# Ledger of designs, part 45: VHH binders against q9y6x5

Target 1, 379 residues: q9y6x5
Amino acid sequence: LPPKLLLVSFDGFRADYLKNYEFPHLQNFIKEGVLVEHVKNVFITKTFPNHYSIVTGLYEESHGIVANSMYDAVTKKHFSDSNDKDPFWWNEAVPIWVTNQLQENRSSAAAMWPGTDVPIHDTISSYFMNYNSSVSFEERLNNITMWLNNSNPPVTFATLYWEEPDASGHKYGPEDKENMSRVLKKIDDLIGDLVQRLKMLGLWENLNVIITSDHGMTQCSQDRLINLDSCIDHSYYTLIDLSPVAAILPKINRTEVYNKLKNCSPHMNVYLKEDIPNRFYYQHNDRIQPIILVADEGWTIVLNESSQKLGDHGYDNSLPSMHPFLAAHGPAFHKGYKHSTINIVDIYPMMCHILGLKPHPNNGTFGHTKCLLVDQWCI

## First folded at step 19 (VHH)

Design jc1
Fold by OpenDDE, look of step 19:
Structure jc1 (fold): chain B 379 residues (1-379), chain A 125 residues (1-125)
Amino acid sequence: as target 1 above (379 residues)
Amino acid sequence: EVQLVESGGGVVQPGRSLRLSCAASGFTFDDYTMHWVRQAPGKGLEWIGNIYETGSKFYNPSLKSLVTISRDDSTNTLYLQMNSLRAEDTAIYYCARGETVWLRSGEYQIEFDYWGKGTLVTVSS
């Protein structure tokens, strides 16, 4: 049988949730598979960029999804959650489902993974669901598993996306033990449902499954706000993205805007585009605005309006609170193996290897995941 | 049936305080986020603030200094304390049940599913 891979993302699943809460189903999944405890994601640590990095192996500056909200100055186009279906934004890279889809006797399926309902390089998954947050996990799971089981050409790569625990993290904050415990229990139950469904269909033993996330969550507070209106008049710039990384498009001289912002708060770093730290790999793209503001962990950039977020993400990708985890199970993976850390871009070459796909040029290192795989030598 | 009934409105002099109440019934009150919204004569709806089921409170910045929202889950009652009332605070005040809907982008929308009939507050000398 050709190798098959299901990639599952639970949005905003902070890595240390595994240490602080009980996950009976996920722990069983891990026990029979592998765990990477921390995945270093890409800067900015947001949903669209990181999900695209997972499936392209590229940093944000390379794949072109540099934020959840983007602006292109040449075309005057905007990208947002409500406006994400223009291939213009996605075509700077080739995601793995496209690569897989273009192979003979293979097809791809997707349940609401970012970018999967868009024709990229004139290719779209044979099976996909348009994004709709109202659709239950069960329905998504049923569609994905049906496609994995009954499709011709066979679905060999599938993605499944779920919005929790991100939404709840925003609402309650990650430090709300009572509410987050409830939310995370539900997530674990969903994982149980996933495993049960796969077993019922006879897919469990032969399907490779990766369960991961795009980012973590940090605690925010109404007492930790950075009000830009206190530093600069709103007429002097256009806000492309707000918090915790603001993208600033100056309407006046860039230097003037920079000077007004550079000392706005001791809890915010202000960068000209050319001065963005190299470690972020967030410079070489026209979609990155001339000035970016980066709030310290737990601080929220606001305008005149107050934020209702008690948790947020998008901060420095070196922060442990921003890191997700990766667990995997299937014939390609060892059993009962735990690994400390990988980079999120490392997932792509690993998935390509599992599927027997030639990877596009990417920033991942296959060597970082070798110890997870049964067919590789682990030093 | 879900019901929200506002009370406590009336005519009040400038500078005075007023406390509005909203009696909720027909649903598990302590599971829901509750909101206050007002509509001044000839103007659109203005969001005042909300209180989560967890007790977290959020306000319209323009009104934050003038209002306090609270809830009593034992009596299924939402409160709006208003201080230092001004003529411009004259409006119909609505209690609403709603939820903050979080998008993948991290942006959020407030969705309301039930409204009270409102209570009129008139601030006049």
Scores: ipSAE 0.840, ipTM 0.931, lowest interface PAE 0.6, mean pLDDT 96
Fold by OpenDDE, look of step 21:
Structure jc1 (fold): chain B 379 residues (1-379), chain A 125 residues (1-125)
Amino acid sequence: as target 1 above (379 residues)
Amino acid sequence: EVQLVESGGGVVQPGRSLRLSCAASGFTFDDYTMHWVRQAPGKGLEWIGNIYETGSKFYNPSLKSLVTISRDDSTNTLYLQMNSLRAEDTAIYYCARGETVWLRSGEYQIEFDYWGKGTLVTVSS
């Protein structure tokens, strides 16, 4: 039988949650598998970009999903959470479910992973759910496991996405121990449900499962705001993407806009596109706007309005608060092995290896995950 | 049945203060985010602010200096303290139950599911 892989994402699950809270089900999952304690995600540390990096192995500048909100100056198209269905935005890369599905006697399934309900390179997942936040985890899990178990050709790659603890992190802030404890307990229970379902269906021993996330969460405050309106008139620019990494499209001379913003706050770095630090790998794409603003950790960029966010993400990807984790279980993985750190783009070549797929050119390093795999030599 | 009943409105002179109350019933009050919204004559709805079930408060920046929202969960009551009232503050003031809906993008929307009938505040000399 061909190898099977289920990729699960809990949005906004900060890595150090594992150290600060109890996860009986997840810990059991880890005990029987592997853990990567910290995953360095890609800049910007946002949902759509990082989820696409996981499944392509590419930096954002390469796969073309450079933010949750984008603008293309040539086509005049916009990308957003409510407008994400145009293949135009996704076609600069080939996600793993497409690669998998193009193989003989294989199919892919998806439960609301970003990009899975869009035909990419004229290929859409054989099985998928249209995104709907109102759909329960149980229903998503039921569909995924049904497809994994009963499909022909067999589903060999599947994705499952859940919106927590991201939403709650935004609402409460990650430092709210009482509320976040409740939220994280629910997530652990969902992991328990996942494992139980797989066992009941006889999939547990043969299915490779990866549980990960796209980013962490940092504490914000109403006392840490950067108001752009105090620095520049609204008529001089268009805001394409907002806090904590704002994308600025000037309506006047770029240099003038830059000069008005460069000293706006001591808690914000302002970059011309060509001056964006190389370590971000966030320069070589036309969808990146001429000026970007990067707030310091915990600071929020706002217009003449208040933000209700008590937690946020999208900051410098070197910050530990932005890092998620990765846990995995299945025949491809060791048991009881813990690893310190990988890059989020390293997940893609690992998944390709597990599935026996030839990877597309990517930014991942397979060597970084070798120690997780039973069939590889670990230095 | 969910009910929200505003009270405390009336005619007040400029510069004075006024405290509005909203009595909630028919649901577990301490589990919900509550809002104040107003509508001036001939104008649209204006969000004033909210208070989370956790006690966190958020305000319309244009009104922040003039209003304070609070809640008493023991009596299922929401309050709006208004200071230094002006003629332009004349409006029907509504209490509403709602929640912040977070999107994958990190953006959010406020959704209201229940409204009171409102209480009229008239600021006049």
Scores: ipSAE 0.851, ipTM 0.935, lowest interface PAE 0.6, mean pLDDT 96
Fold by OpenDDE, second read of step 20:
Structure jc1 (fold): chain B 379 residues (1-379), chain A 125 residues (1-125)
Amino acid sequence: as target 1 above (379 residues)
Amino acid sequence: EVQLVESGGGVVQPGRSLRLSCAASGFTFDDYTMHWVRQAPGKGLEWIGNIYETGSKFYNPSLKSLVTISRDDSTNTLYLQMNSLRAEDTAIYYCARGETVWLRSGEYQIEFDYWGKGTLVTVSS
């Protein structure tokens, strides 16, 4: 039988949560598998871009999901939470579930993972759930495991997505120890439920499972706001994305807009598109707007001096607060092995290897994950 | 049954202060985010502010300098302190139970599930 892989994401699970809180179920999972303590994600450190990077192995400029909110100047199309199902946005890359779905005697399944309810390159998973935040984790888990267990052709790749601890991180801030402890306990319990379900179905020993996240969370404050209205009139630009990386589409001369913004705050860097630092790999896509603003860690860009966020993400991807973790278990992985760091784009070639799929061109390095795998030499 | 009952409204002269109360019953008050909303004659609803179950407070920027929200979990009561009242502050004031819903984009929406009947505040000389 072909190898099977379940990819699970808990949105906004900051890597150092593992050091600061107790996770008995996740620790057991790690004990019997592997842990990567820090995963360097892609810039910007947002949900849709990073989830697509995990499953494509590409930087945002390459796979085309460059933000949670996007605008294409040629087609005049918009991308957002309420408008994410147009294949136009996703077709600049081929995600792993499509590659897998197109294989003989294989199928893919998905529960709420970004992009999985969209036909990409005219292909959609055989089994998927339309995104609905009201659907419980249990229901998502039940569907995924049922499909993994009973499908024909067999589901060999599946994705499972959950919105916590991201939502709570936004609400409480990551430094709220009391509330975040409660939230993270629930997450650990969900991991317990996952493991128990797999064991009950007899999948645990044969299924490869990756538990990861797309980004971390940093503490924000109502005292650390950057009000753009104090620097530039709304009539001079269109806001495509806001915080902590704002995407600016000038309505007047770009240079004039830039000059009005460049000194807006000492806690914000302003870049013309061509001057975006190379290390971000965030330049070579038409969907990146002419000017971007990047707030310092913990600062929030606002309009009209208003924000209810006590935590946020999307900042410089070199910041440890933005980094998630990766844990894995299954026949492809070692037991009791810990690794310090990988890049988030490295996950794709590893998953392709596990599934026996030929990877599309990507930015990942398979060599970075060899030490996690039982069939590879670790040097 | 969830109930929210506003009180403290009435006629007040410009420049004066007023404190509104909202008595909550029928649910675990200290578990919920509470809001104040108002509706002026002939106008739509205007969000004033909220207070989280954690005590964090957020305000409409246009009203921030004029209002203070507080809560007493021991008495299941929500308060709205208003200062330096103006004629344009004439409205029906509602307390509401609601949550901030966070989207994957990082944006949020405020959703309300229960409302009081409101209390009328008239600012007139």
Scores: ipSAE 0.851, ipTM 0.934, lowest interface PAE 0.6, mean pLDDT 96

Design jc1
Fold by ESMFold2, fold request of step 22:
Structure jc1 (fold): chain B 379 residues (1-379), chain A 125 residues (1-125)
Amino acid sequence: as target 1 above (379 residues)
Amino acid sequence: EVQLVESGGGVVQPGRSLRLSCAASGFTFDDYTMHWVRQAPGKGLEWIGNIYETGSKFYNPSLKSLVTISRDDSTNTLYLQMNSLRAEDTAIYYCARGETVWLRSGEYQIEFDYWGKGTLVTVSS
């Protein structure tokens, strides 16, 4: 039978939650498979960009989903959570589900992974759910398993997305042990349900399963706010994205806007686009605005308003608090192996290898993931 | 039936303090985020602040030095303490129940589902 892969994301699952909280079901999954303790994600450490990086192997500047809020000055198009369906935004790359289902005798299925309800290059996932946060994990899982079991051509690549622990991480912050323990126990129960459902349907032994996330979470505070309105009049720029990486489109001379912002806070770095650090790989796309503001960890950029967030992400991708984990189980993976770190872009070429797909040009390094795979030598 | 009943309004002199109460009934009070909102004559709604079920508090920055929000889960009561009142604080003060809806983008929306009828505070000599 052709190799099969299920890719699962629990949004905002910070890597060190594994050490600081109890996960009996996830730990059993890891014990019988592999763990990557830290996945270094891409800058900015936001949901849409990092989910697309996983499935394309590309930095954000290369795949074009550069933030959760974007603006294109030429076409006047806006991108947001509620306005994410225009293929224009997604067409700068080819995600793995498109490549997979264009192969002979293969199809792809998706339960709400960002972009899977969009016809990217005129191709939409063979089976998919329109995004709706009200749909339970159980219903998403039931659809995915039904499609894995009952499709012709067979579903060989499937995705499943869940919104937690990101939502609760924003509300409570990662340091709220009591509330995060309750949230993370519920997530571990969902992982247990996932594994049990796959076993009951006879899928478990021949399905490769990756459980990962897009980013972590850091503690925020009402004592760590950066108020932009205190240092620049809002009429001098258009705000494309606010926090923790603000995207600023000047309405006046950009050097004047830069000069008004550069001393606004010691807890914020202000970059002209050409001065963005090379290590971010975040410069060479028209959707990246002329000025970005990067808050220090735990600081929130606001417009003379309060913020409801006690946790946030989007910060510098070198920060351990921004890093997710990766766990995997299945015939392609070793049993009981733990690996310290990979780059999030490395997941794509590994998945292509598992599925026997030719990867598109990408930023991942297959060699970084060889130690996870039974058919590769780790040297 | 969810009910929110504000009390403690009235006429107060400038510079004085006033404590408003909101009696809640018809729901499990200690599971919900609670808000204070005001509306000055001829103006739009102005959010004052809220308090999570956890006790975490958030304030409109322009009012932060003036107000303190608290809750007593044992009596199902939300409080607004206002200090150093000014004529511009004349408004109808509303108690509201609202949930923060978190989007996958990390943005949020506050959805108010129940409002009190309000209590009038008039600051004048």
Scores: ipSAE 0.708, ipTM 0.890, lowest interface PAE 1.3, mean pLDDT 94
Fold by ESMFold2, fold request of step 22:
Structure jc1 (fold): chain B 379 residues (1-379), chain A 125 residues (1-125)
Amino acid sequence: as target 1 above (379 residues)
Amino acid sequence: EVQLVESGGGVVQPGRSLRLSCAASGFTFDDYTMHWVRQAPGKGLEWIGNIYETGSKFYNPSLKSLVTISRDDSTNTLYLQMNSLRAEDTAIYYCARGETVWLRSGEYQIEFDYWGKGTLVTVSS
């Protein structure tokens, strides 16, 4: 009987929320399983790229989802939250649910994980939900647990995605203790509901469950804005993505555009594509634009307009505020073990191991996660 | 029934100040983001700014030096203070209720669901 795995993401769950807020249900989950206190995610620290990195084990330059907003100059195609279904964008990698779906006598299921409603390499999970933010967590959970419990061939890999605490983090900022405490309490209750539902259906003892996130959140302010319109005329470039990593496609000589931008703000780094720091692993894809602007933590790049954000993410992936956590429970995992850090790309080869799948070439290191697993030698 | 009623409009001299009010009823005012929007004669709608239920304020950069938004949750009233008025500030001023809808991409949209009738401000010598 093949092992089963449920991968759950709560978007924008900053790692240190665990230290700064109360999570009775999540802490019980951790106590009976494992915790990785910090997961070092990939640059840029945005939702679509990091969710795809989790399930491919690849840096963004290698899997091709390099931002939440993208442009391909050859095909003239645009990618955005509302325009994300063209397989063209997703086909530079093979996510784990595709590999799993193609196995004999198994299937995959998905409740709104980014990309799961797209046929990637002409393959889609047998059971999935089209993305709709209005669908409640309970409805997503009911669908995923029904598919895990009642499908033929059996569902062995399932994903579940929830938009909080990211949405509230953008609105209030991570430092608003009153409002974030209320938001995070509700999320802990959802984790309690998840565990209770799995127990009631008889799934809890033999299902491996990973609860993780794609990135954290940092505090922003109306006092920390970088107005691009003060530095460069709109006519000199096409804006592909804005903040906190702007993607600039020059309409004139790119050195001229670079020179107009390089002294725009002391709170922003301006990179020609070839000069992007190697540690970002963010250079070798045609979807990465010729110039990127990287705001300092807590700074927001705007055109001549207001920003509604009091919290944001997308910054340098070395910043602790950008890091999520990972917790896991199930027969594959130790009980009561805490681990300091892994890279987000390490999750993919670990999941492949748990499911008995051959991983595609990737940037993860299986050895980084061995101490989490009961069948591996840790010392 | 949700109702928003603006008041305080009228004729005012350039360089003077004016305070507009918006009386809200039919909903829990202190749970909602509130907005001011204006429409000059022959022009489209221009967003002035908003204030979250938390008190955080956001302004159209072109108007920021001219206006202050505040709210009094005990009286369910939204305020717009306008200073150093100019002839181009002549407009109908609307109170609106709306929410910021956050997308998983980190983008957002403002969705207005209720509008007041507006109050006319005329700035003329």
Scores: ipSAE 0.695, ipTM 0.888, lowest interface PAE 1.4, mean pLDDT 94
Fold by OpenDDE, fold request of step 22:
Structure jc1 (fold): chain B 379 residues (1-379), chain A 125 residues (1-125)
Amino acid sequence: as target 1 above (379 residues)
Amino acid sequence: EVQLVESGGGVVQPGRSLRLSCAASGFTFDDYTMHWVRQAPGKGLEWIGNIYETGSKFYNPSLKSLVTISRDDSTNTLYLQMNSLRAEDTAIYYCARGETVWLRSGEYQIEFDYWGKGTLVTVSS
């Protein structure tokens, strides 16, 4: 039988939550599998971009999902949470579920993973749920496990997405120990439900399961705001994305807009597109706007509007607060092994290896994950 | 039955202060985010601010300097302190129970499930 892989994402699960909170179910999962303590994600450290990086192995400039909110100047199209189903935005890359279906007589399944309800390169996941935040974890899990167990051709790759602890992180901030303890307890219980369900169905021993996340969360404050209106009139530019990485589309001369913004705050770096640091791999895409503003960790860029965020993400991807974790269990993985760090783009070639797929060109390094796999030599 | 009852409204002169109260009953008050919203004559609803169950407060920037929201969980009461009232502050003031709904993008929407009947505040010389 072909190998099977379930990829699970808990949005906004910061890596150090594992050190600061109790996770009895997740710890049991890790004990019987592997843990990568920190996963360096891609810049910007946002939901849509990083989830697509996981399944493509590409930096954002390469796969074309460069933010949660995008604008294409040529087509005049907009991308947002409420407008994410146009294949135009996704077709600059080939996600692994498409590869899985095209290379082999296999099926893919998806529960709410970004991009899975969109035909990409004229291929959509064999089984999928349209995104609906009101759908319970249990229902998502039931569908995924049903498809994994009863599909023909067999589902060999499946994704499962859950919105917490991201939403709560935004609301409470990651430093709210009382509320975050409650939230993270619920997540651990969901992991317990996942494991129990797999055992009940007889899938646990044969299914490879990866539990990961797209980004972390940093503490914000109403005392750490950068008000753009104090630096530039809103009539001089269009805001494509706001905080903590603002995407600026000038309505006047770009240089003039830049000059008005460059010294706006000591807690914000202003870049012309061509001057964006190379380490971000965030330059070579037309969907990146002419000017970007990058706030320091914990600072929030605002207009003359209120922000209710006490936590946020999207900051420099070198910051530990932005890093998620990766845990895995199954026949492909060792037991009781812990690894310090990988890049989020490294997950793709690893998954391709597990599934026996030929990977598309990508930015991942398979060598970084060899120590996690039983069939590889640890370097 | 969930009930929200506003009080403290009336006619007040410009420049004066006014404190509104909202008495909550029929639910666990301590677990909910509470909001103040107003509607001026002939205008739409305007969000004033909220206070989380955690005590965190957020305000409409246009009104932040003029209002303070507080809550007393021991008496299930929400308060709106308004200072330096102006003619344009004339409105029906509502307390509402609500929730902040977060999207994947990090954007959020405020949803309300229960409203009071409102209390009229008239600022007139």
Scores: ipSAE 0.885, ipTM 0.949, lowest interface PAE 0.6, mean pLDDT 96

Design jc3
Fold by OpenDDE, look of step 19:
Structure jc3 (fold): chain B 379 residues (1-379), chain A 125 residues (1-125)
Amino acid sequence: as target 1 above (379 residues)
Amino acid sequence: EVQLVESGGGVVQPGRSLRLSCAASGFTFDDYTMHWVRQAPGKGLEWIGNIYETGSKFYNPSLKSLVTISRDDSTNTLYLQMNSLRAEDTAIYYCAKGETVWLRSGEYVIEFDYWGKGTLVTVSS
């Protein structure tokens, strides 16, 4: 049988949730498979960039989805979660579902994974759902598993996306043990539903399943605010993205804007585009604005009219609070193996290997995931 | 009021080329994705392709080799260039405004906000 792979993302599932809460279903999944305890995601640690990095193996500067909100100076157009359907924004890379879809006797399926409802390189998945947050996990799961089981050409790669625990993390903050416990219990139950569905359909033993996330969550507070209006007149710049990484498009001289912002707060680093730290791999793209502001962990950049969340993400990708996990099960994976850490871009070459796909040039290192795979040497 | 007015249709011989135009008014043209759709006699609507606000294009795979869509935002005009026309290309061609595209069972489902009255293209020897 041709290899099949289901990639599942629970948005905003912080890695240490596994240590601090009970996950009977997920732990059973891990027991029969593998766990990577921490996945170092890409900067910025936001939903669209990281989900696209998972499926391309590229840093943001290379795949072109550099934030949830973007601006292109040439076209003068904007990208956002409500305006993400133009292939212009996605075409700087080739995601794995496109690569898979273009193979003979293969097809791809997707349930609301970012970018999957867009024709990228003139290719769209044979089966997909337009993003709709009102659609239940059950319905998404039913569609994905139906396609995996009954499609011709067969679906060999599928993605499944769910918005929790991110939404709740934003609402309650990750330190709200009562509410987050309830939310995470629901997530574990959904994982139980996933496993049960796969077993019922006879897919469990033959399907490779990866459960992961794009980023974590940190606690925010009204006591940790950076008000830009206190530092610079709003008329001097356009805000492309706000917090915790602000993208600034100056309306006046860039140097003047920079000088007004550089000392705005001791809890915020201000970078000219050319001075962005190399470790972020966040420089070589025209969609990155001339100035970026990076708030310290737990600090929120605000304007006077801005609302504040109790939890947020997007901070430095070296922070443990920003890291998700990865668990996997199936014929390609060992049983009962735990690994400490990988980079999020490493997932792509691993998935390509599992599916027998030639990977596009990417930033991942296949060697980092070899110990997870039964057909590879692990020294 | 949103208006879309197609022009350029007529009778052409097989193998010839034809360029259709769509004049748009009543909305900010350069902010929207525009589409071409056609309906052959006795057949349903067929989506031809679109052009996004950035200038990116996406075509029906069955027609990609025969058509080119372009836009001029300075004049609020959408174009459809058709080459090597065949008898089966005889149809009413519509300009449409819309942002949503779905795929069902290998078919495209397009939802439009507005469309024109259409222009007739007849390919006949």
Scores: ipSAE 0.485, ipTM 0.793, lowest interface PAE 1.0, mean pLDDT 94

